# VHH binders against q9xw16: the designs that were tried, part 109

Target 1, 132 residues: q9xw16
Amino acid sequence: MSGWNAYIDTMTAAAPSIKRCAIVGAADGSVWARTEADNVFKASEEELKTFVALFNDVTQVPAKGADIEGVHYVVPRTEESLIFGKKENTGFFAVKTKSAVLIAVYEGPNEVAAQVRKAVESMQTYLNNAGY
Below, E stands for the ipSAE of ESMFold2; O stands for the ipSAE of OpenDDE; V2 stands for 0.75 times the mean of E and O plus 0.25 times the DockQ between their complexes.

## First folded at step 9 (VHH)

Design w112 (framework vhh_gocatamig_d2)
Fold by ESMFold2-Fast, scan of step 9:
Structure w112 (fold): chain B 132 residues (1-132), chain A 119 residues (1-119)
Amino acid sequence: as target 1 above (132 residues)
Amino acid sequence: EVQLVESGGGLVQPGGSLTLSCAASGFTFDDYALAWYRQAPGKKRELVAGISSGGDTVYMDSVKGRFTISRDNAKNSVYLQMNSLRAEDTAVYYCAAPTRPEDFGFDSWGQGTLVTVSS
């Protein structure tokens, strides 16, 4: 919990279109850090446990979509360690590292999605290199 | 190479209906999600409805219950049935697919079809 907030701050500074984000344990969805106050990430422990389990077989995800913060997203496609979803003017990117899953919910058109994806994948690379 | 061609737009009075069609070519249609976006003057493009390869759907809250997205894999086509149209539905409607390697969403676009809802 303590110290992990610096990674949240780094991602939101790199992509200001991120509305809410969290770093959670890959094994159980436990929250390590999340945005707070006006930008509090509101997913329940049960929802996060279900969500991180999606990374056990990402190929199944596009058929059923994904839920985050009680909102259902269509998942256009996935990559080995990447799930992304779309709904209206919102979307999310979620990436898995060795020990964590990073989730960023953003608002804006497709043009801002590239910046959010870059921020999340840069952090994914950093954490993997740090052994997380 | 990838081609998306929309049709079915037009001028309709409030409360009317339109069916938009999108004919797709240049990719393995059955394997891809398809979406309808719209852009009103002065606004950004927004996702109106999406349908996955597996049939999962998503809708913009303001159109849920009024619009229905469907696909016909045998015809390489996706459709948007629009009922109970409102003035705020006036926009250019775009068919979209996530077929570009650089995309993290729906960024392969058709030319668009204009829907005008007014009396």
Scores: ipSAE 0.377, ipTM 0.690, lowest interface PAE 2.4, mean pLDDT 86

Design w113 (framework vhh_gocatamig_d2)
Fold by ESMFold2-Fast, scan of step 9:
Structure w113 (fold): chain B 132 residues (1-132), chain A 120 residues (1-120)
Amino acid sequence: as target 1 above (132 residues)
Amino acid sequence: EVQLVESGGGLVQPGGSLTLSCAASGFTFDDYALAWYRQAPGKKRELVAGISSGGDTVYMDSVKGRFTISRDNAKNSVYLQMNSLRAEDTAVYYCAAPKWPTEGIGFDYWGQGTLVTVSS
């Protein structure tokens, strides 16, 4: 897959419970690719810039939560290069690579969340190995 | 081992109030967000309210303005104050905490639950 939109397609195929996702620049939150049309990822550039800056110190994030697409999520805890959040029956996983942040928003219970995390981490590993 | 013990459930009439309490142990309580989930008969578990380690809160839209989540770090306890209860709020309510040190997917531990029945 040569284009960034192909990676979006790969993640959504691997975990169909992903409702919306994006690949953004780690330094500035610039959108490299995102889901479109009926599944458009609706985060503003200002919100994404704020969001990617959370990866400068993930340990502070559970104290405040995180905002994606204008929705405020509680963040149960964080891991190295991983932020995840919950609200109602929705959630997100965001992982940082060398150059990118992958964000996937999903709906469903913990079994669905596990599938989404696996898909996002697989892509994180792939991009890191590819030098991104 | 993470342990969560809920209390405060019961039978109330529509428009009534209940306060649920959760006593937690076995993890670094102050460092993590905590939540209340519920499961109504024939439905999936859903996150009702969450509270960050710093006290910031999130709520289901249908309970916003009626329910209040709070925490007491000195007592390792989480509370859910439920006001203006509706028949739709009938469910088993679970206190929830994230797992550690395994991979996180959300709130992975739930207690045994406490039944809330709202009926006339």
Scores: ipSAE 0.466, ipTM 0.765, lowest interface PAE 2.2, mean pLDDT 87

Design w114 (framework vhh_gocatamig_d2)
Fold by ESMFold2-Fast, scan of step 9:
Parts: C-alpha cells; structure tokens; sequence
Structure w114 (fold): chain B 132 residues (1-132), chain A 120 residues (1-120)
C-alpha cells in the first residue's frame, strides 16, 4: 500500500462524515491513494481524468455540474482551486494542489460540510507546503 | 444583506398543485446555484431540487416527474412547481444558496420557509 494512504487516513480521522476519498494526480487523474474495503472510492480512471480536467477552468463547472462515482452533483459555485457539489444528503469537496487533486465524498446535512471542507483544505495546505 | 424570501405555501388536497417562489436579494443571483429543501416534523432537512447557474437540475427521487425547479434571472427568483402532491410532501419548504467561500457549505443561506400541508 502506498505512503499516500497515511494522508487518506488523516483526512478521514479529522472528519468522520467523509464516506470515501482519494488523492489523484492533477495532470491525469491517476490514483495515488483512496479509501478501500467497506468505503472503497469507486471512480473509474476515465471519470477521474475528466474530473481533474475541470480544474483547467473552474468557472465553467457550475453551469454543468460534476460527476463522481457515476453520481451527478450540482456545483453551486467554485473557487480557483476548489470545486464542491451537493445531491440530497451527499456532497463532495475537491481541491487542487500543485501536483494532486484531493476528493472527499461525505454524507450528512449541510452542517457537517464545514468540517469536511476544513479537513480537505488543511491537507491541501500541507501538501502545497511540502511541494506537492 | 443576503436575503431569500419564500412564498406560495398553503393547504392543498392530495393530487393538487402548488407553485413556490423564492425572491433573492443582496448577492449576484445569476452566478449562484439555488435549491429547495424541505423539513417535515421529526426529520432532518433534505434537498428536494437544485438548479445551477447554467440551468442544470437535480431532483430527489421521490419527486422526479412531479416537481419542476426553474429560475428567472431577470426577477432574481427561483420556483418549485409541485404537481400530484401527496401527504408525504407535507413540510416547511426552504430556499437556499451557497454560503460565502470560507464556510464550506454547499447550500446554506436559508429563507424563513413556507409551509405546505397536503391533507384532505
């Protein structure tokens, strides 16, 4: 198992509402690490390639939404390195670093979303500072 | 300064129809997604329907084919057309938009709500 799995474990420990997450390459969507077993992150290679390409122009994303694990999410707005979406009681936060994209899918009401975002953004800051 | 004002709720018989309206002010309406949530007694708030800035929509499974969300950017308004209403649709309905960037919430600016009661 890769050393990147330690970062997955850190994010899921910080925000228990994260159901599944992954760290993927920003250039190609290649999986560096993801949740496994009972919480396996199920996105295909093709879907991840499409997803990371959204960061090339985040301003286009709210008009069309985003697909993760075959689920279509409404994207309410974006920030330069942040895409987030919502569908019923599920949602996601995705952030881009220099070399990676972090994706966290969570389940719960809007009130838990802030905790998930904080966990993902903290990891984004850490990885950027580490040169990733 | 951000304000959402819901209207259109009321008492209706099963099989009836209602149109809910949400009037928005205090932000750049055209750039934001909007959503309708509902909360029935003893339940958590749940997303009923959402619409992106570009008009892409999402619906809760139990309302697909019965409810239609739409927006009118010239009027800074979002609408929920509810057809074939059922007793289980009884709830307070809320209009929501994204919070400012530092909060992390997807749809979290709430109006005061409008009550929909479906009863004979």
Amino acid sequence: as target 1 above (132 residues)
Amino acid sequence: EVQLVESGGGLVQPGGSLTLSCAASGFTFDDYALAWYRQAPGKKRELVAGISSGGDTVYMDSVKGRFTISRDNAKNSVYLQMNSLRAEDTAVYYCATPQPHDTGYAFDIWGQGTLVTVSS
Scores: ipSAE 0.000, ipTM 0.210, lowest interface PAE 14.0, mean pLDDT 81

Design w115 (framework vhh_gocatamig_d2)
Fold by ESMFold2-Fast, scan of step 9:
Structure w115 (fold): chain B 132 residues (1-132), chain A 119 residues (1-119)
Amino acid sequence: as target 1 above (132 residues)
Amino acid sequence: EVQLVESGGGLVQPGGSLTLSCAASGFTFDDYALAWYRQAPGKKRELVAGISSGGDTVYMDSVKGRFTISRDNAKNSVYLQMNSLRAEDTAVYYCAAPDRPEGFGFDYWGQGTLVTVSS
C-alpha cells in the first residue's frame, strides 16, 4: 500500500498523542497527505511553502521560530534534517527526507514528545530508504 | 525508460470543465503512483493531485471537490477531471511518476499541456 494516507495512519498509530500531521513536498510544501475531519491539519499552502524553505538553512530557525497552522512556535535548536518547536504544552516535530517533509503536531509532556519524535524519525528513515 | 505524454489542455471559460489525460509507457504502470502537477508563469511547480497504485487520492486544498484524479490500468493512463474552473487554474499541467513503485515524490515528468481559463 503506497497510498499517502497509509503513512499518516502508521504514524498516528505509533504515537496516538499526535493531534495532527501531514506529509508535504520538500520543494514546494504541497500537501501529499494530512489528517482530516476533527483532526484536520490546517496549514495554508503559503504557510507550508514558507515552512519547508526553513530546511534550506536550519541554523537560522532558532533565532526566528516557526509558524504552523497560524501558531508561532519557539524552536530551541535544530538538527540537519529536524526542526522541532514548543509552545507551552503543545509542540511539533518536522523532519526532511529527500523529497518530503513530515510534520506532526502533538500535545502533552516530554514523555509524549519523545514518542512523537520516535514515530516521525522512524517514518523519515523508512522514506529515505525508499528513495524519498 | 519512462515516458509520460499529456493531452487534453486548451482554452475554457470560467466555470467550465476539462479532462486531462496522461499516457504512460516504459514501466509496470499498475505498480506506480501517478500525479498531476501544474506550473503557472513565473511560479514553481505544485502538486495538484496524486493517485497511488491502490487508488488512494490526494488533492491540493484549492482544488478539492472540483478536481478528480483517476487511473485506467488497462490503458496505462491517468486522468484529471477539472470542474468549476477558475482563472487561477491557468497553468501548464504535468503528469509525473516516481522512481520506485512504493515511493513518494515524482521524478519523471511529461512535456506538459497548457490549460487557459478565460472569458
Scores: ipSAE 0.000, ipTM 0.102, lowest interface PAE 18.3, mean pLDDT 81

Design w116 (framework vhh_gocatamig_d2)
Fold by ESMFold2-Fast, scan of step 9:
Structure w116 (fold): chain B 132 residues (1-132), chain A 120 residues (1-120)
Amino acid sequence: as target 1 above (132 residues)
Amino acid sequence: EVQLVESGGGLVQPGGSLTLSCAASGFTFDDYALAWYRQAPGKKRELVAGISSGGDTVYMDSVKGRFTISRDNAKNSVYLQMNSLRAEDTAVYYCAAPGTPEEGYGFDLWGQGTLVTVSS
């Protein structure tokens, strides 16, 4: 929370199509920061714990999909540190750093998804370089 | 490289049924999720249904209970069974697959599409 909210603000400024996002602990899914008020990220602690555990073996994720905020997403494919999902006009990108998982939920067609991915990966690079 | 070829579209009366088929080639079909998108005149493409490599499914709300997505890994094929068709289902339907890791943001490889027209 608190100091970490500046990184949430940076990501949402870079990609306005992000509707909700969070930075959570990679080991346990504990929330470090999230969007608030009208754009509050609503995942439960148990859902986030389950979600971050998906990064232990991302190759299994396309077989089952992923749940964020009680919504089940189809996961087209994964990369070692990246999971992304789709449902109707909503999607998410989640990336893992050394200590954190960044999750961004966006709304819009595929043409906005590239901007969201870029914002999330830029923050992933920044945090990895900062030792997180 | 990668090819997705749709078939099964046509003109059907309201309340009718159609089955769309998609034949995929040029990639490791079993490892990836696949999807059906549609685009109605004057609208953007939207995800109608998706199926994971393990068979779990996702549907847009307006087609739940009417449409069923399925896959046959031995045939490298994905299907969309459409029942109780409505005028609002009129669109070009596209089979879609994930394309590239570097630029990946969803389903970014498309077939040529198959037209479904629901009209009396």
Scores: ipSAE 0.411, ipTM 0.731, lowest interface PAE 2.4, mean pLDDT 86

Design w117 (framework vhh_gocatamig_d2)
Fold by ESMFold2-Fast, scan of step 9:
Formats: sequence, structure tokens, C-alpha cells
Structure w117 (fold): chain B 132 residues (1-132), chain A 120 residues (1-120)
Amino acid sequence: as target 1 above (132 residues)
Amino acid sequence: EVQLVESGGGLVQPGGSLTLSCAASGFTFDDYALAWYRQAPGKKRELVAGISSGGDTVYMDSVKGRFTISRDNAKNSVYLQMNSLRAEDTAVYYCAAPSSPWEDYGMDVWGQGTLVTVSS
């Protein structure tokens, strides 16, 4: 069990509309922690390696979209450390820190999306300040 | 709702520079992401540069190192400093914002556009 599971629990408590999430290495997409059991984050190591590489040039992502857990998401825009996407009633927010990428998949309307974004960005700030 | 007015476009020779300005009104500017898009005749609209409410920036690959986006919250303005301009940069440039600070469907508030022509 990794200590990183505590951060997963913190994010899901802050935004209950998060259905699945993970903390992965920014360099290689290696999983540090993820939701388990009935809410298991299902992305393969190959998919995560591809996904974290998107942060090397986020400007290309809106033209192509992004794939998470085998689901293709429309990415309407990006910010330098943020990629987010939408597919029908589901979406994701992914943020990059110094050493990690936080990925949260949620379900619900724009009001819950705002709550999920706030939770993910709060954790991003905390981890960056902690040197991660 | 944010209202946007662009200025600063014009004719410039290759290798020249221009600064585009976008003045925002109608809402709390500080809370919004702002972006510059461009559209050349017969081409799709494309994102050139973006800046978040927190100051994080993003750039299209072909303008990295040449263009700089910045914001001045005291003046409710966003700027695009364009250096080393190329003929391929010729387009109408649009300032854009989402209709709300946390909107995830992309930019849907647009300025009128300002024409940039790079020609010798």
C-alpha cells in the first residue's frame, strides 16, 4: 500500500462526483496510487505513458482529443499544466505537478465539473509546494 | 458575460513585430481564462495562445518562442506580443473567453477580430 492513497481519498472526499482517479509519474505514467475495487481506474501503463507525454505539448491536444481508460474525450482547450475533456455525461481533469500527473474522471453536469477541477487544482498546488 | 474588443492589427513586413491588445468588460476579468485564436481565409480557426486566470500559458507549436501572451488584471486586458512575424501568420486574430470561469466547452465569447497581414 502506498502513502499516496491518502491523496486519492482526499480528492474523492472533496469532490464526490469523481468516479475514478489516479496519481501517476509525470515522466513515465507509472501508477503511484489509484482508486480500486468497484471504482478501479482501468488505464493501461501504455495508455498512461502516452497520456502524460501530452503535457510535453498541450497545444496539439484540442485538435486530436485524449484517450483515458479506452474512452476518447473531446478536449475543448488546454492550459500549460491542465488537460480536461468531455464525453457526453462524463469528463476528466488532469493536472501536472513537478513529478506527478493527477487524473480524475467524473460524471455529471458542469456544476460538478467545477467542483472536480477545484479539488484537482488544490491537490496540484499542495503537491507542488511539497516538492512533488 | 465578458465582452471583448481587440486592437493592434495591421500590415507588417516579415521579421517585424506587432502587439495585439484585448480589452475585456462586463464581468470580473481576473476569474477568466483568455485566449487568442486566428483564422486565415479558407482555413479553420485555431488556438494561438492561451492564459489561465492563474497565469499559466499555452502556445501553438509554430509560435512558441516568437509570441508571448500576457494579462494585466488592473487594466482588464490581455496582450499578444508577436515577434519574428512570418507570411503564414497572416490571419484575423480573435480574443476569446468562456462564458463562465469554469466552463469546459471551450471559448464561446468572441471579439470582433483584428486583421494581421504579414507581407513584403
Scores: ipSAE 0.000, ipTM 0.123, lowest interface PAE 15.7, mean pLDDT 80

Design w118 (framework vhh_gocatamig_d2)
Fold by ESMFold2-Fast, scan of step 9:
Structure w118 (fold): chain B 132 residues (1-132), chain A 119 residues (1-119)
Amino acid sequence: as target 1 above (132 residues)
Amino acid sequence: EVQLVESGGGLVQPGGSLTLSCAASGFTFDDYALAWYRQAPGKKRELVAGISSGGDTVYMDSVKGRFTISRDNAKNSVYLQMNSLRAEDTAVYYCAAPKYSSDYGFDYWGQGTLVTVSS
């Protein structure tokens, strides 16, 4: 949806190191908005359904890692509403709101990772306050 | 305090093998993922291999099939078996563990161990 795409644009403007991102439904992983064209977020709906279910118990995720866009990431640790992963020079941050999960895939060193995390957590706060 | 102590680096010819070891202390080893990073002169530090608390692994594409990460929870140790070494693998290798307060991943580092692949 074009309306939800404005939030994608806000996150990528705040953290230019985000290569691809999406906003998906927390209950089923349905895509509400994603980056498109040359930087299209490529995860299948079945993969996203599996991924959002990880938020039912984030404490188990570091034991097995997580898959996004067919790429397997090691998950160093989790927080109640946050899963993040690392692979080579890439990583992701995923945060859960009341109704949504925000996923951002990035490339770069720790400085850009911190910027990406700040961008997705800011959006998480905004959407929670908006009732999503 | 978290301590990570690496060993096993050295000089080896292309095609050779080395095993790196990392002894960890100061945290609940079994509960955390561990990783090996490397940094070559003039290059960015990059994640070479990671292993979850449950033993699931991840590798950078250029080492997949050549390197194997493993862990021994009884010894609080993580290992990197490196086979078919190439000149491009020359780097300082760091064992890494997550800080609970980390904003982005692996932030505790060991002192590093130098691996030189040269003919």
Scores: ipSAE 0.369, ipTM 0.711, lowest interface PAE 2.7, mean pLDDT 86

Design w119 (framework vhh_gocatamig_d2; at its last look DockQ between E and O 0.36; V2 from the best seeds 0.00; counts 0 for: pae E 8.2 > 2)
Fold by ESMFold2, look of step 12:
Structure w119 (fold): chain B 132 residues (1-132), chain A 119 residues (1-119)
Amino acid sequence: as target 1 above (132 residues)
Amino acid sequence: EVQLVESGGGLVQPGGSLTLSCAASGFTFDDYALAWYRQAPGKKRELVAGISSGGDTVYMDSVKGRFTISRDNAKNSVYLQMNSLRAEDTAVYYCAAPQRDWGYGFDYWGQGTLVTVSS
């Protein structure tokens, strides 16, 4: 959907450390919008289907970690609608809304992680309030 | 209060091995991921290895195959076995745990233990 790209722009503007970002369907991992060009979000359809299914029981995720764009991340802990992963100087935040999962992959020191989380959670709240 | 106490650092020759230990207290150890970070002089702190509550691991590319992170939940301890050490591994190594509050990252740090790899 062409209208979803504005939400990608909003998140990347709010947290410049976000390098790649996507909005995907919570039921099937279908890509509704993503960063493009030199910063293309490269996860496959099958990878995204597996990824969004992690939200069916987030308590199991720390034991196995998570894969995004072929990269394995350790997941330190989860919340009902949030998965956070780390590898080296990179990480991701993913949050679930009623209909979608927002994924932001960032680079930078740990100090930027709070800004990235705030950006995705603000959008999570906005989309949930809009019925998504 | 959260406490992370590293030990096992020291001077070692290139190609040598060293085991770092971190004793943790002040949180439910079994529920948390733990990590080792390092900081070389003049460099930014970098994630070396992480281990989830269930034992899943991640490593930086330059240490993969040489370093092994492990945990012993009965002893509230996390370890870093470092083999085939190189001069570039010289750094202060820190044990880290996730933030207690709304920020995300490895927010709690020990005092660090110095590893020097030199011939």
Scores: ipSAE 0.015, ipTM 0.473, lowest interface PAE 8.2, mean pLDDT 85
Fold by ESMFold2-Fast, scan of step 9:
Structure w119 (fold): chain B 132 residues (1-132), chain A 119 residues (1-119)
Amino acid sequence: as target 1 above (132 residues)
Amino acid sequence: EVQLVESGGGLVQPGGSLTLSCAASGFTFDDYALAWYRQAPGKKRELVAGISSGGDTVYMDSVKGRFTISRDNAKNSVYLQMNSLRAEDTAVYYCAAPQRDWGYGFDYWGQGTLVTVSS
């Protein structure tokens, strides 16, 4: 609603391999914007609250993996403010800003993943600079 | 420098079993997740099985219940036990590990080991 949909559109335009994405509150996982209709991002409020809490200590995440949209992903490693996962031909990147977490689910091999990571990190930088 | 060496591939009949092994050198992977991928001729590489540093596992739907991934940190090794093999499992199997400070997933790959399921 608050114009946050424009940021979803920017990310999906930059990386067409993004199948679904969302911008959620870092404190509680509340949805600020998400893809809709045929590409609806389906994570529940409970799942998102659990997911954003992973950023409290990213070093523990590779031991357990992560759940998004009811799908369990293996997490190869993490970086400060970055969690990414893999399952079959699907993956995700999630990055934390001051106030938000950006989540992008994509389909394709590691070569495709590079474009998706660049798109979410560019938006992360933009939002941090804007005070979010 | 990371080196991953796969072994255990071969020719088996449908319904047979194989155990694939992957030995890592040049690094210790205790704190990382590890994976097995496969690629059939003309197909994309796909994640067959993954194992977290804590032992939690993920599997491709078509192998769930037939394949088991495991790890032995003391031996710096990861394994794939393959049971009830089918012709569709024919592929080159790759052990994979993440790049430490860059990358997009499991970015270090072994040379691969060929598994052929045929009569």
Scores: ipSAE 0.522, ipTM 0.794, lowest interface PAE 1.9, mean pLDDT 87
Fold by OpenDDE, look of step 12:
Structure w119 (fold): chain B 132 residues (1-132), chain A 119 residues (1-119)
Amino acid sequence: as target 1 above (132 residues)
Amino acid sequence: EVQLVESGGGLVQPGGSLTLSCAASGFTFDDYALAWYRQAPGKKRELVAGISSGGDTVYMDSVKGRFTISRDNAKNSVYLQMNSLRAEDTAVYYCAAPQRDWGYGFDYWGQGTLVTVSS
């Protein structure tokens, strides 16, 4: 529908292990685009507002973990614009652009994480260069 | 220089228990997540259990309820208590300080300790 949906499709095509994906506003967590149909990204507005605020101080996230869609993920380490976590056979990558946060939730063995990270970081670079 | 030294491996019968230890040095232990990985012959290395700097834990499905990861910051050590061991748990177990993706990118690894579960 929106132009942002195309970026969701691009990320999910680049990493088939991504089960759910969303692009949200970095300032308030408002949903710009998300996966739907059988793979609906289910995080609430309130949850997303809290999530994107994690990027204000990523150094505290490993001690507390991160919650997405009511699921708690263990975070081993963070970077200034990158938060990632794991739970059992699932995980997530979240990257921050100038104005957005890209969130990808994936499922599979640990090896699939590299492809997921590459997909979201590639999109991060693209959007940053585009001014978003 | 980062050093991770595993110990506690050995031969154990199915249903038995074993505790692995890992002594770490050469980095700020308290700030790092720690993890146990294992690699069986002919298989890829896989994450068994991880513990964040804050104490959050993650486990692979096949070891949940049987294995427990813990850390002692005062001793710069991480442990893996393994109960109800199975033949499929046979592997070389590695202690690691994961940097990214719980096993991707630049990570610190030990030399490993062999765990053999056999009747």
Scores: ipSAE 0.588, ipTM 0.821, lowest interface PAE 0.7, mean pLDDT 92
ESMFold2 (binder alone), look of step 12: mean pLDDT 79; pTM 0.794

Design w12 (framework vhh_gocatamig_d2)
Fold by ESMFold2-Fast, scan of step 9:
Structure w12 (fold): chain B 132 residues (1-132), chain A 120 residues (1-120)
Amino acid sequence: as target 1 above (132 residues)
Amino acid sequence: EVQLVESGGGLVQPGGSLTLSCAASGFTFDDYALAWYRQAPGKKRELVAGISSGGDTVYMDSVKGRFTISRDNAKNSVYLQMNSLRAEDTAVYYCAAPKPPPEGYGLDYWGQGTLVTVSS
C-alpha cells in the first residue's frame, strides 16, 4: 500500500499499454512518483526541468518537438494543458495540473494512444479537483 | 485512525522565518505523500508544497525558493521551513495526506491547522 504511487498504478491499470509514467512538479520537474524497476521512468532532473518549462508556452512546442528519456519526439499539436509526442511506434502524453505534470510513455498504434490519453486526462481532472 | 497534528504557527514580521511541523499517526507514514495547504480569510484553500513517499517535492510558484518541505520517516513527521515571509503568506496552514485509490482520490486526511500571521 502506497500513497502517491497508487496513482501511478491506477493509470497503468486503466491503460496497460503505458510502458512508463511519472507525476512531477510543474514548477521544477521534481519527481513525485514514477514507475520503478523494469518499468523505470528514466528522465534526468535536467530533462524534466526543461520539459515542464514547455508548458509556459505550449504553442512553440510543435516547431521543435520534445525530449523524454533521451528520446526526441515529434509533437504534432498541443492543447492548453496537453503536450503529446510520437516517435514511430512509441509516444507520450503529458498533461499539466495546477501543481503537477503527468507524463505517460506508451507503445502501440493510435487506438492504444486514445486509451492512454483518456487515462491521463482522467487523472488530470482528479488531481485538479483535489487541489494539485 | 489517521491523525495529523500541526504546530509551529505564530506571529512573525515580514522577512522573518517559521518552521511548521506535522506529526502523523494511524497509517504507514513511509508510504504516503504529504502536503501543506493554506487558506487565507475569504479565499479558497490552496496547495503550498508537497513531498512524495520517496522525498521528491513540489511547490507553489509564489513560495518557490522561500519555503522548503521535508520529512522524517523515523518521527512520522513532515515540516515546512518558511523563509522571507510576506504579508500574503498570512493563512491557516494545514497538513494533509491523500487516501490512495480506490477508497480515496484526494487529500482525505487533514489536520486542524496552525495559524501563521505575517504583520508588523
Scores: ipSAE 0.000, ipTM 0.173, lowest interface PAE 12.7, mean pLDDT 80

